# Ledger of designs, part 35: VH-VL binders against q9h9l3

Target 1, 176 residues: q9h9l3
Amino acid sequence: PRKMVAIDCEMVGTGPKGHVSSLARCSIVNYNGDVLYDEYILPPCHIVDYRTRWSGIRKQHMVNATPFKIARGQILKILTGKIVVGHAIHNDFKALQYFHPKSLTRDTSHIPPLNRKADCPENATMSLKHLTKKLLNRDIQVGKSGHSSVEDAQATMELYKLVEVEWEEHLARNPP
Key: E = the ipSAE of ESMFold2; O = the ipSAE of OpenDDE; V2 = 0.75 times the mean of E and O plus 0.25 times the DockQ between their complexes.

## First folded at step 24 (VH-VL; framework fv_amlenetug)

Design bb1 (at its last fold request DockQ between E and O 0.76; V2 from the best seeds 0.00; counts 0 for: pae E 5.8 > 2)
Fold by ESMFold2, look of step 24:
Structure bb1 (fold): chain C 176 residues (1-176), chain A 122 residues (1-122), chain B 108 residues (1-108)
Amino acid sequence: as target 1 above (176 residues)
Amino acid sequence: EVQLLESGGGLVQTGGSLRLSCAASGFKFSDYAMTWVRQAPGKGLEWVSAISGWEGTTYYADSVKGRFTISRDNSQNTLYLQMNSLRAEDTAVYYCAKAPWEFSGWYYFDYWGQGTLVTVSS
Amino acid sequence: EIVLTQSPGTLSLSPGERATLSCRASQSVTSDYLAWYQQKPGQAPRLLIYFASNRATGIPDRFSGSGSGTDFTLTISRLEPEDFAVYYCQQYDSSPYTFGQGTKVEIK
């Protein structure tokens, strides 16, 4: 069977008025939650807004950050051929300038059985923080110093495991 | 089992047109970028064109830009190459190939078809 | 355009011997965006190695890739009868995606 990983990214603002989201950190964990990759990444364009309150990224993190093109190659080497789990994962792929095959992608923001377990409407888009609190009794993204992409990737994998058997069977019957 | 089957090759006069087809099976066709690579007789491999899976973004080698058009029909799992204004140097075996991703702008090819021969005569 | 130059053009060896194939790029290939393919007469190419060193699915461990920047190597640790073929390197760092001219590995 295919191996599975979870990914989470943090973005900073580049481009006019800092409105473009550019990748500045990426974390990847395996099925057991072990960290396979966790790097700060230097965007190819000037950073206008670090978005630190949400991203946790500060200027000091960029001093030794891996250039985007190199980091992207490292990340793609890990993702290739695997089932990739994330939360609102389209945004992560957009920041990577890469789109993983949909048949190998799992997005915890769009899994109806997961919402049912959380006593939420099946079509609701639920935040990672709320799902994690309701289903794992864990507080993530605590404080105002920004998110931890390692913490978020680990939580995302644990959430997927709650519905993995049901959802994989559903996808086998209903290929995306 | 991934399978790619090219068709539509043959003998064509210089200045003529030909359309190649590639029937795909064994994978979710729309999830992957597709490409054409050609090989002139006794020569090496040359990338020709690529198309992304979902948005259908196209890329062309300079040698074919403006003359060749890549397209796909995701409902029929078929890739096409429309070749116009054919030249003697377009003579080659044309391979259909699958990329491992839907889109990245950077492609290697994990599965290949058997190829179809296009011969362009004066 | 990145030009890939393979050497040697032909490599004549016996089964059981070690084969070393070189691919040199005209400029640096970022993040090792380099693949190797095997092609037997009358057949389509087969992917062997991607990202310079990762074996494709089903490729035996006697095939290994190494190198970075401008210099890349494909090694076959012990040649089997089925390994006598033409081998191509390909860069996918920048468009146009280019291939080397090939190295023919033939039986001595």
Scores: ipSAE 0.319, ipTM 0.758, lowest interface PAE 3.9, mean pLDDT 90
Fold by OpenDDE, fold request of step 25:
Structure bb1 (fold): chain C 176 residues (1-176), chain A 122 residues (1-122), chain B 108 residues (1-108)
Amino acid sequence: as target 1 above (176 residues)
Amino acid sequence: EVQLLESGGGLVQTGGSLRLSCAASGFKFSDYAMTWVRQAPGKGLEWVSAISGWEGTTYYADSVKGRFTISRDNSQNTLYLQMNSLRAEDTAVYYCAKAPWEFSGWYYFDYWGQGTLVTVSS
Amino acid sequence: EIVLTQSPGTLSLSPGERATLSCRASQSVTSDYLAWYQQKPGQAPRLLIYFASNRATGIPDRFSGSGSGTDFTLTISRLEPEDFAVYYCQQYDSSPYTFGQGTKVEIK
């Protein structure tokens, strides 16, 4: 089996009125939850909205942030050839301006067995926070200081591990 | 095992047309961008065209823009290159090459076919 | 476009010797988006190195890539008979994707 990593990104607002989501932090953990990557990232465009309440990103974090193009290369070196687990991961890939092969992607926001296990509708999109609380009895994204992408990535990996066997078998029979 | 097999090459007159095909196997074809790279006899490698995995966004080198058309049939795991208005300088071995991911904006080529020879004669 | 210049044009060596191939870019390859390929006569290119220093699957340890910015190097620590071929570098930092003109490693 291929090695797995989990990824979570934080985005800030750029462009007109800050409506463009730009990568500002990325965290990657391995199967055991060890941090492989955790960096603040400088978007190529001027930041209009830090979205601090949710992103946890502040202006001071951008002072020594890694330029986007450099960070993207660093991240891709880690992701290449691996199964990548994330929650609503399409948003992360969009922010990275990179799309991992679908066959090697696992999105915990679109795994019906995971929702079933959490007593949620199978076809509903549940938040990472909700699933983590329900299935792991752990509180994440608490307070007003913003999210921790490391914490979120770790939670994502742990959630996936709960349904890994079943889901991998499903995917083997029904390739995306 | 990843396999790429080009076909459709041959001798064609200047101004003529030719359609190349590349049959892919051993991977989820639609998950990856595909490219054509050519090599003139005794020369180096030149990127020709690329197409993204799912949306089918296409890219062309300036030397072939307006004359060549890249396309794909994901249901058949096949990549195509329609070449029109062929010129002598288009003479080359044409390789189909696989990208390591779906996004076609930037990538290297992790697998190559054996190529098919296109000869354009006056 | 980014022009890649490889040197030397031809490298004549004996089996067991160390080979050092250079690839210089006309401008900085910011993210180390550089690949190396091996091509033997009558064969398709084969990926050796990606992201400047990562060996592709199945590539022997004797092959290594290094460098950043404008200067990149492919090293073959101890040449095997099957290593005599043409080697190309390629950048994917910016479009159009360009190749070096190649370095031929031939047997002395």
Scores: ipSAE 0.793, ipTM 0.906, lowest interface PAE 0.7, mean pLDDT 94
ESMFold2 (binder alone), look of step 24: mean pLDDT 92; pTM 0.936
OpenDDE, look of step 24: ipSAE 0.024; ipTM 0.654
ESMFold2, fold request of step 25: ipSAE 0.143, 0.142, 0.078; ipTM 0.724, 0.713, 0.678
ESMFold2 (binder alone), fold request of step 25: mean pLDDT 92, 92, 92; pTM 0.940, 0.941, 0.939
OpenDDE, fold request of step 25: ipSAE 0.790, 0.721; ipTM 0.905, 0.889

Design bb2 (at its last look DockQ between E and O 0.04; V2 from the best seeds 0.00; counts 0 for: pae O 5.4 > 2, placed apart)
Fold by OpenDDE, look of step 24:
Structure bb2 (fold): chain C 176 residues (1-176), chain A 122 residues (1-122), chain B 108 residues (1-108)
Amino acid sequence: as target 1 above (176 residues)
Amino acid sequence: EVQLLESGGGLVQTGGSLRLSCAASGFTFSDYAMTWVRQAPGKGLEWVSAISGWEGDTYYADSVKGRFTISRDNSQNTLYLQMNSLRAEDTAVYYCAKAPWEFSGYYYFDYWGQGTLVTVSS
Amino acid sequence: EIVLTQSPGTLSLSPGERATLSCRASQSVTSDYLAWYQQKPGQAPRLLIYFASNRATGIPDRFSGSGSGTDFTLTISRLEPEDFAVYYCQQYDSSPYTFGQGTKVEIK
């Protein structure tokens, strides 16, 4: 079986009006929740909005941040050949300017059995925070300091593990 | 194209209840915070309530706390405002509005519906 | 809560003139989380400015926002006939996400 990792990214706003979501932190954990990667990342453009209340990113985090191009290379090296688990993961890939193969991607925001287990509508898009609370009885993304991408990645992996067997079987029968 | 369509407004007696709906289209509804803002006849805008996109966090103005409940059905792309114990001062056009940013609560609003009128009479 | 006070209540001007609208906050609005809206009679509000100084999509460059902390300003450099309306400021620094009481820009 392929190795599995979970990823979560934090983005800041760049561009003239801060509308561009640029990668500012990326965390990757393995199946056991061990951190494989956790770096602050320097966007190629000036940061207009740190989005701190959500991203947790502050100006001081960018002082020694890894340049985007370098970070991207490091991250892609980790992801290559693996099953990548994430929540609303298309946003992470977009920020990375990289799209992992669909067949090797697991998005916990689009797994009906996971929603069902959480007594949520199967076709609804539920937050990581809600699912984590409901299914893991754990609070994440608390406080005003912003999200922890490591915590979110770990939660995402744990959630997926709850439905891994069922979902992998489903995907095997219904490949994307 | 982003569209927001409010419904459910009407005439209601003091102490009564009413449920407003806002049908959203043209964007990924679940990704965006939503809000209700009301405007009494001839008056200014008053923020009423907001709900985050993903987390479902809710916020209320003091004037409606304990009486109004904001909720959303992301499967139906619909925002709701349950209004209980209505008062004369709740008479207003109620607007549904969309926050500009994904996943969060930058609670300013880049798109607005045309509003639905709620009239509370004694 | 952060109370926003707009001034003046009414601004009477002619087309082509410069309009300056003030929005004062009872406490500092951090990160310049301040928006401006335009509302014409019988219409829903329209976003003009966000983050105190950023024009929303489709907003003409004659509209500009400035300020920080407790004092914010919306400027219309040269009034067009369609600019006569009511303008509201709104803070989104913290709940409740309050509006100012509005400034009416009317034709002199």
Scores: ipSAE 0.021, ipTM 0.664, lowest interface PAE 5.4, mean pLDDT 92
Fold by ESMFold2, look of step 24:
Structure bb2 (fold): chain C 176 residues (1-176), chain A 122 residues (1-122), chain B 108 residues (1-108)
Amino acid sequence: as target 1 above (176 residues)
Amino acid sequence: EVQLLESGGGLVQTGGSLRLSCAASGFTFSDYAMTWVRQAPGKGLEWVSAISGWEGDTYYADSVKGRFTISRDNSQNTLYLQMNSLRAEDTAVYYCAKAPWEFSGYYYFDYWGQGTLVTVSS
Amino acid sequence: EIVLTQSPGTLSLSPGERATLSCRASQSVTSDYLAWYQQKPGQAPRLLIYFASNRATGIPDRFSGSGSGTDFTLTISRLEPEDFAVYYCQQYDSSPYTFGQGTKVEIK
């Protein structure tokens, strides 16, 4: 049968003045929300800004983190051949230095039926936190300790399930 | 059914030019990186060049850098290889191949065309 | 550049026998970025294995891959008549993506 996973990533600042976003955590869950992958990832460049308020990444997480090239291989092995669901997923793929086939990609930040369910304009870009609160009655990204990529990936999968049948039929009729 | 069909091979003189084409069908062409791999008569496989599906980022083997140009036309589902300054060692069957991803910087090749023969004579 | 050396060059076996093909890399292949291909006479290569051990779609269970780092193995548990071909390993850890020189599996 068809295999589907959801992914979410956390980034830290590298490069000049910490303006480059580099991958520091990645979580992947299956259709049922079970964790398939959850690793802290050591960027190939020096970390200038951990961005802890949003990323949840601290120095101690990097001590035994998986080097980026190895982690990317592990992640790509999981993603290959699967439908991949994410929220604003282009940013996750950019941090991975990888782009999944668009026909196998689902981005909950750009699904018109999902926006309609949330009483938002069809082409609006809505935050994961907002959609999750409105449609699942669940608070995510709570507190000042940063985001949880596991929590976010799980929420993203649950949001997609709300529109899965309709959206998969739409995509079958309207190939990318 | 994924199908890749190469064309444009033939006999060409040393120093000459030739353009290969690969017609693709059975998959969303722009979603996948595409590759040229060659095989000299009686020899093994040699990677030549790759191009990503979305941004059109290009990669070349050292042996062809500056002489070969890979390109694609996503509206016609066609991959190209412009081959200039051809040498005798460029004689090979040229395969068009599909990667499993749109972009990664890391490619293996899940579907291959039948190949087209390029012969470079002095 | 990563050089892949396959052994043996030729493997002469009968149908029903187990074939073991080796691929050794000149330096470690990160995250098992290694694939195996089959090429029959007059045909294009066919993907068998990716990430060292994952079977490609439609590849029968008798094909298996193993190994990591510098040493990789393709095993055909029970040779069928259609399995007599040349087999190539390929690394995709770094550009240029290189292939081994091939192992020919032929009828004894």
Scores: ipSAE 0.286, ipTM 0.760, lowest interface PAE 4.4, mean pLDDT 90
ESMFold2 (binder alone), look of step 24: mean pLDDT 92; pTM 0.936

Design bb3 (at its last read DockQ between E and O 0.77; V2 from the best seeds 0.00; counts 0 for: pae E 4.3 > 2)
Fold by ESMFold2, look of step 24:
Structure bb3 (fold): chain C 176 residues (1-176), chain A 124 residues (1-124), chain B 108 residues (1-108)
Amino acid sequence: as target 1 above (176 residues)
Amino acid sequence: EVQLLESGGGLVQTGGSLRLSCAASGFTFSDYAMTWVRQAPGKGLEWVSAISGWGSTTYYADSVKGRFTISRDNSQNTLYLQMNSLRAEDTAVYYCAKAPWEFDSSGYYYFDYWGQGTLVTVSS
Amino acid sequence: EIVLTQSPGTLSLSPGERATLSCRASQSVTSDYLAWYQQKPGQAPRLLIYFASSRATGIPDRFSGSGSGTDFTLTISRLEPEDFAVYYCQQYDDSPYTFGQGTKVEIK
């Protein structure tokens, strides 16, 4: 069977007024939640806004961070051929300058059965924090130290497992 | 089983035009970028062109820019190469090949599946 | 443009022997963006290795890739009759994507 991983990324602001989101951390976990990859990544452009309150990225993290091109190669090597699970995952792929095949992509922000389990509208885009609290009874992204991409990737995998059988069967009947 | 079948090769004079086709099956065509690679008789391989899964992004080798146009029809699972202003140096077997993902902004591609090729001969 | 130079041009060996094929780049190939292909006469190339060391689907364990930077190696640990072919390396670090000129592995 095809292996499954979960990914989460943290971004910083680059470009004019810091409005461009550039990759600064990436975490990948396997099906059991074991960490396969967790690196701080140095964007190729000047960082205008570290966005630390949400990203958890500080200037010191960038001093020895892996250059973007190198990190991207490492990440793509892990993702190739796998089902990749994420939350609002198109933002992560955009920051990687890479788009994984849609037939191998699972986005927990857009899974109707998962929303239904959380007693939320099936067509709504729900936050990872909200779904995790409702369905896993966990608080993530707590405090002012920013998000942990490891914690978020692990939570994303656990959420997907709640609907995995149903959703994989749905996708087999309804190819994207 | 992934299959790629090229057609449309043949003999054409310098300055002429030819359109190559590649019929794809055994995978979700729109999920993957597609490429053309050529091999002149007795020579090695040369990358020619690539196109993203939905056709919005195209890449060309300098030797063919402005003369060749890559395109795809996802409803027919077919990749095309329109070749204009052909030169003797364009004589080659043209291979259709599949990339392992649908888009990469820099065009970083290796080719996991290949067709059997179609011969284009450009004579003066 | 990154030029790939393969050596030797021809490698004459017997079944059961180890084959070592070299690919050298004119400048460093970032993140091991290097692939290896096998091509038999009258056939299309077949992907063997990507990212310098990862085996493609269905490729037997006797094929292995290694190296980084400018120096890359394809090793066939024990040659089988079906392994006698031409082998190409390819970089995908920078456009234009380039191939080496090939190494022919032939029966001695």
Scores: ipSAE 0.373, ipTM 0.785, lowest interface PAE 3.9, mean pLDDT 90
Fold by OpenDDE, fold request of step 25:
Structure bb3 (fold): chain C 176 residues (1-176), chain A 124 residues (1-124), chain B 108 residues (1-108)
Amino acid sequence: as target 1 above (176 residues)
Amino acid sequence: EVQLLESGGGLVQTGGSLRLSCAASGFTFSDYAMTWVRQAPGKGLEWVSAISGWGSTTYYADSVKGRFTISRDNSQNTLYLQMNSLRAEDTAVYYCAKAPWEFDSSGYYYFDYWGQGTLVTVSS
Amino acid sequence: EIVLTQSPGTLSLSPGERATLSCRASQSVTSDYLAWYQQKPGQAPRLLIYFASSRATGIPDRFSGSGSGTDFTLTISRLEPEDFAVYYCQQYDDSPYTFGQGTKVEIK
């Protein structure tokens, strides 16, 4: 119904010191929270740090992972023409080596009305975990198993829905 | 509706210079990479140059490197192509073409919208 | 660079017939980063297909793209009078982005 999707990506460390953040999982959900895409992705370079405690990515997940360029194509097919919602989404786009049009991007880490609803400073960058707990009374990213990109994408979409009307009106009056 | 309108084409002598412009409307100009593609008379299409949404990254075909400069003015929604040291083989219709997305460090794109083109004729 | 070779050079058909256009790459085009364009005389190219098989907005269902690796195909299931034009394939897997030389679909 609505041409809106939410995305969340998990990254692993590549490069000589593992400092390069490479896409290792991507999840995309529609407006209703239905999963449109959820794949493990194989980086083009050797993984030095799985960052498992955060990413949830393990070596076994890479055995049948989708090669990066293929995954990127699959993801772009879904995102094209959509409003894309994410949290700190610039990191996801960087890992994807893709940048969605800014006018069609919604970053829940930079929506002042959302922070206001959460009794946070409007200009502060709050974590997805914090906002989700405060506004949705839901715990995400719990435990030591790492993040769930599906869960995070769903939470991101739900958070955005709380401010969608107000924010879309704001953007209409003040286009990026 | 997306509109791209090229201008600046014309007749120029070999070794001369010409600056093409492309006026864009119907979309948020700075959100998208822009490109120039040319077509020699009766021939196929050739990618010439590309520029990122904010102009921080540019790409050129080997055939025009060092001679052509792509730029943009996002405040005016205009794409430019400065062509220097023009050669006979540069004779073509030059199309302004929109990429479907933005890129900064690496480009992979097709062209979802095209202008009607402007003819550049280089004569000796 | 990746060289795209289209075949046939010219395809002569009648309205209502099926058109099959081939685009072959000199090396594998990964991720199906291939597009098809239509160009009518005196007009700018128009995007038909992207990612080898995705139809662009506003493109009729009679146009379809298929293929992977080095072999790609554009199919027009039933030619309409307005479909007689030149068709180009283009890869965007690697720079420089290259086009095929084109296939002219003309009326028999």
Scores: ipSAE 0.870, ipTM 0.928, lowest interface PAE 0.6, mean pLDDT 95
ESMFold2 (binder alone), look of step 24: mean pLDDT 90; pTM 0.921
OpenDDE, look of step 24: ipSAE 0.710; ipTM 0.894
ESMFold2, fold request of step 25: ipSAE 0.044, 0.373, 0.106; ipTM 0.668, 0.780, 0.729
ESMFold2 (binder alone), fold request of step 25: mean pLDDT 90, 90, 90; pTM 0.925, 0.923, 0.921
OpenDDE, fold request of step 25: ipSAE 0.859, 0.857; ipTM 0.927, 0.926
ESMFold2, last read: ipSAE 0.041, 0.337, 0.109; ipTM 0.673, 0.767, 0.719
ESMFold2 (binder alone), last read: mean pLDDT 90, 90, 90; pTM 0.924, 0.925, 0.922
OpenDDE, last read: ipSAE 0.856, 0.866, 0.869; ipTM 0.925, 0.928, 0.929

Design bb4 (at its last read DockQ between E and O 0.71; V2 from the best seeds 0.00; counts 0 for: pae E 4.1 > 2)
Fold by OpenDDE, look of step 24:
Structure bb4 (fold): chain C 176 residues (1-176), chain A 124 residues (1-124), chain B 108 residues (1-108)
Amino acid sequence: as target 1 above (176 residues)
Amino acid sequence: EVQLLESGGGLVQTGGSLRLSCAASGFTFSDYAMTWVRQAPGKGLEWVSAISGWEGTTYYADSVKGRFTISRDNSQNTLYLQMNSLRAEDTAVYYCAKAPWEFDSSGYYYFDYWGQGTLVTVSS
Amino acid sequence: EIVLTQSPGTLSLSPGERATLSCRASQSVTSDYLAWYQQKPGQAPRLLIYFASNRATGIPDRFSGSGSGTDFTLTISRLEPEDFAVYYCQQYDSSPYTFGQGTKVEIK
């Protein structure tokens, strides 16, 4: 059986208008919620918008941040061969400039049984915050200080665990 | 069990063409980038070409650019290498090799599974 | 391109002995994007180590990888008869991907 990890990334804005989303923090937790990785990451380009309200990233976090290329290697080393759980995980992979095998990816933003359990439309894209509140009775991403990628990764893993058995069975019966 | 089986190798004259195939099984083919690596007789290994799993982004070594074309048919779990304008130095065992992930925009690949290879001999 | 130079060219040892193989890069290999392969006569290469120090699935504990930057090492703690083969290092830090020229581990 493959090990399972959950990932959450925070991005800042780079490029001429800050429209490019660049990886600035990445957190990875194991099945039990233990932190395997949590680093601030320095983008290769100048940061135009820290997006602090959402990302929680501030200029001070970049002082000793891990260069992107190094961080990317560290992250891929952890993810390789694992089942990777995330919420809207395509954004994280895009920021990493890397895509994990689809068959080994679990996106909690696209799991109908999870939405059903939360009394949401099965085909709707619900926020991590909403699902966490509804199903775990926990508030995440509160305040104006921005997100905690560790907290979000942990919440994502816990949400997935609620539907793991059912969803894995579904995937086994319906391989892509 | 991951299996890769190359075919299509043989004897060809300089300037000729050959198309190699690699039949994959034991994994979700479309989820992984695939590569060709060759080995001249009694020599080391040389990366030739790679293709991403889903988008089909292609990469080539300078030694084969403009002459070789990598492609894949995910519905058939098959990887291809079209080799044109073959040269004597292209003589080698050609291996089909699997990458550990689907896509890497930076072109980072190692090879976690290999086929047994198919021999291509280009006569001068 | 990054040139990988392996040493020694040939390593003659007996079963039970420790084997140390070196791979030196012409420039720094960042993020430990370095792999090791084993190739036996008439067979395809087999992945041993990835990211410089991670053992691939099914690889015995006697195989270990270490190093960073420009110097990498593959160690076989106690050689088994089936370990006599050619070993290649490979970098995937930058295109083109390059291999070392190989080290042959032969029976003494």
Scores: ipSAE 0.861, ipTM 0.925, lowest interface PAE 0.6, mean pLDDT 95
Fold by ESMFold2, last read:
Structure bb4 (fold): chain C 176 residues (1-176), chain A 124 residues (1-124), chain B 108 residues (1-108)
Amino acid sequence: as target 1 above (176 residues)
Amino acid sequence: EVQLLESGGGLVQTGGSLRLSCAASGFTFSDYAMTWVRQAPGKGLEWVSAISGWEGTTYYADSVKGRFTISRDNSQNTLYLQMNSLRAEDTAVYYCAKAPWEFDSSGYYYFDYWGQGTLVTVSS
Amino acid sequence: EIVLTQSPGTLSLSPGERATLSCRASQSVTSDYLAWYQQKPGQAPRLLIYFASNRATGIPDRFSGSGSGTDFTLTISRLEPEDFAVYYCQQYDSSPYTFGQGTKVEIK
């Protein structure tokens, strides 16, 4: 059976006025929630806006951060051949400058049975925070210190597990 | 089971044209970048061209740029190589190969599955 | 351009012996973006190793890859009759990606 991992990334602002999102942290967990990867990542471009309120990234985190090209290779080595679970995962792949095969990608922001369990509109894009509160009775992303990508990746895996059997069977019956 | 089957090779004169096809099965074709690699008789491997899965971003070796065009038809699970202005040095077995992911911004990959190849011979 | 130089050009060995194949890059290959392929006469190349040390699906554990930076090694712990072939390394770190010139492993 194909192995499954969950990923979450934090981004900082680069480029003109800090509007480009660049990868500054990535966390990957296995099916049981054990951390396989968790690194601060130094973007190749000058950081204009750390976006700390959401990213949790501060200047001191960049002092010993892994350069982007090296970190990307480490991350791709882990992701290759696996089912990758994330929330709004397109943004994570864009920051990685990489797109995982769609048939091996699971996006908890776009799973109708998951929204139905949360008593939410089936085709709505729901936040990770809201789904986690409604379905797992847990608060994540609390406070003003920014998000933890480890916490978010673990929550994403737990959410997927709630619908895994149903959704994997659905995908098998309805191949792309 | 991943299967790649090239066709369209043959004998062609210098300055001529040829179109290669590669029929793919056993995987979701549009999920993966595809490539052409060639091997001159008795020689090593040379990368020729690559194309991304959905957006169709193309990459070419300098030796073929402007003469060769890679394309794909995701509805028919088929990869193509249009070869124009052929030269003697283009004589080779042409392999289609599958990359392990859909898109990489560098456009360069390792190749986890290969076809059996089709021979193109360019004569004077 | 990263040039890959393989050595030796030909390796003459008997079945059951250990084979050690070298691939050296003209500059550092980032994050082990290096693959190894086997090609038997009249056949297509076959992926053996990716990311310098990961065995591809269906590859026997007698094949192993190691190395980083500029120096990479493919090891076949005990040669089987089907292992006599040409072996190529390939880098996919930077454009243009390149292959080594090959090492032929043949029966002594």
Scores: ipSAE 0.374, ipTM 0.789, lowest interface PAE 4.1, mean pLDDT 90
ESMFold2, look of step 24: ipSAE 0.345; ipTM 0.776
ESMFold2 (binder alone), look of step 24: mean pLDDT 90; pTM 0.926
ESMFold2, fold request of step 25: ipSAE 0.129, 0.071, 0.182; ipTM 0.719, 0.691, 0.738
ESMFold2 (binder alone), fold request of step 25: mean pLDDT 90, 90, 91; pTM 0.928, 0.926, 0.930
OpenDDE, fold request of step 25: ipSAE 0.825, 0.810, 0.812; ipTM 0.913, 0.912, 0.909
ESMFold2, last read: ipSAE 0.108, 0.107; ipTM 0.704, 0.697
ESMFold2 (binder alone), last read: mean pLDDT 90, 91, 91; pTM 0.926, 0.931, 0.930
OpenDDE, last read: ipSAE 0.825, 0.828, 0.846; ipTM 0.913, 0.915, 0.919

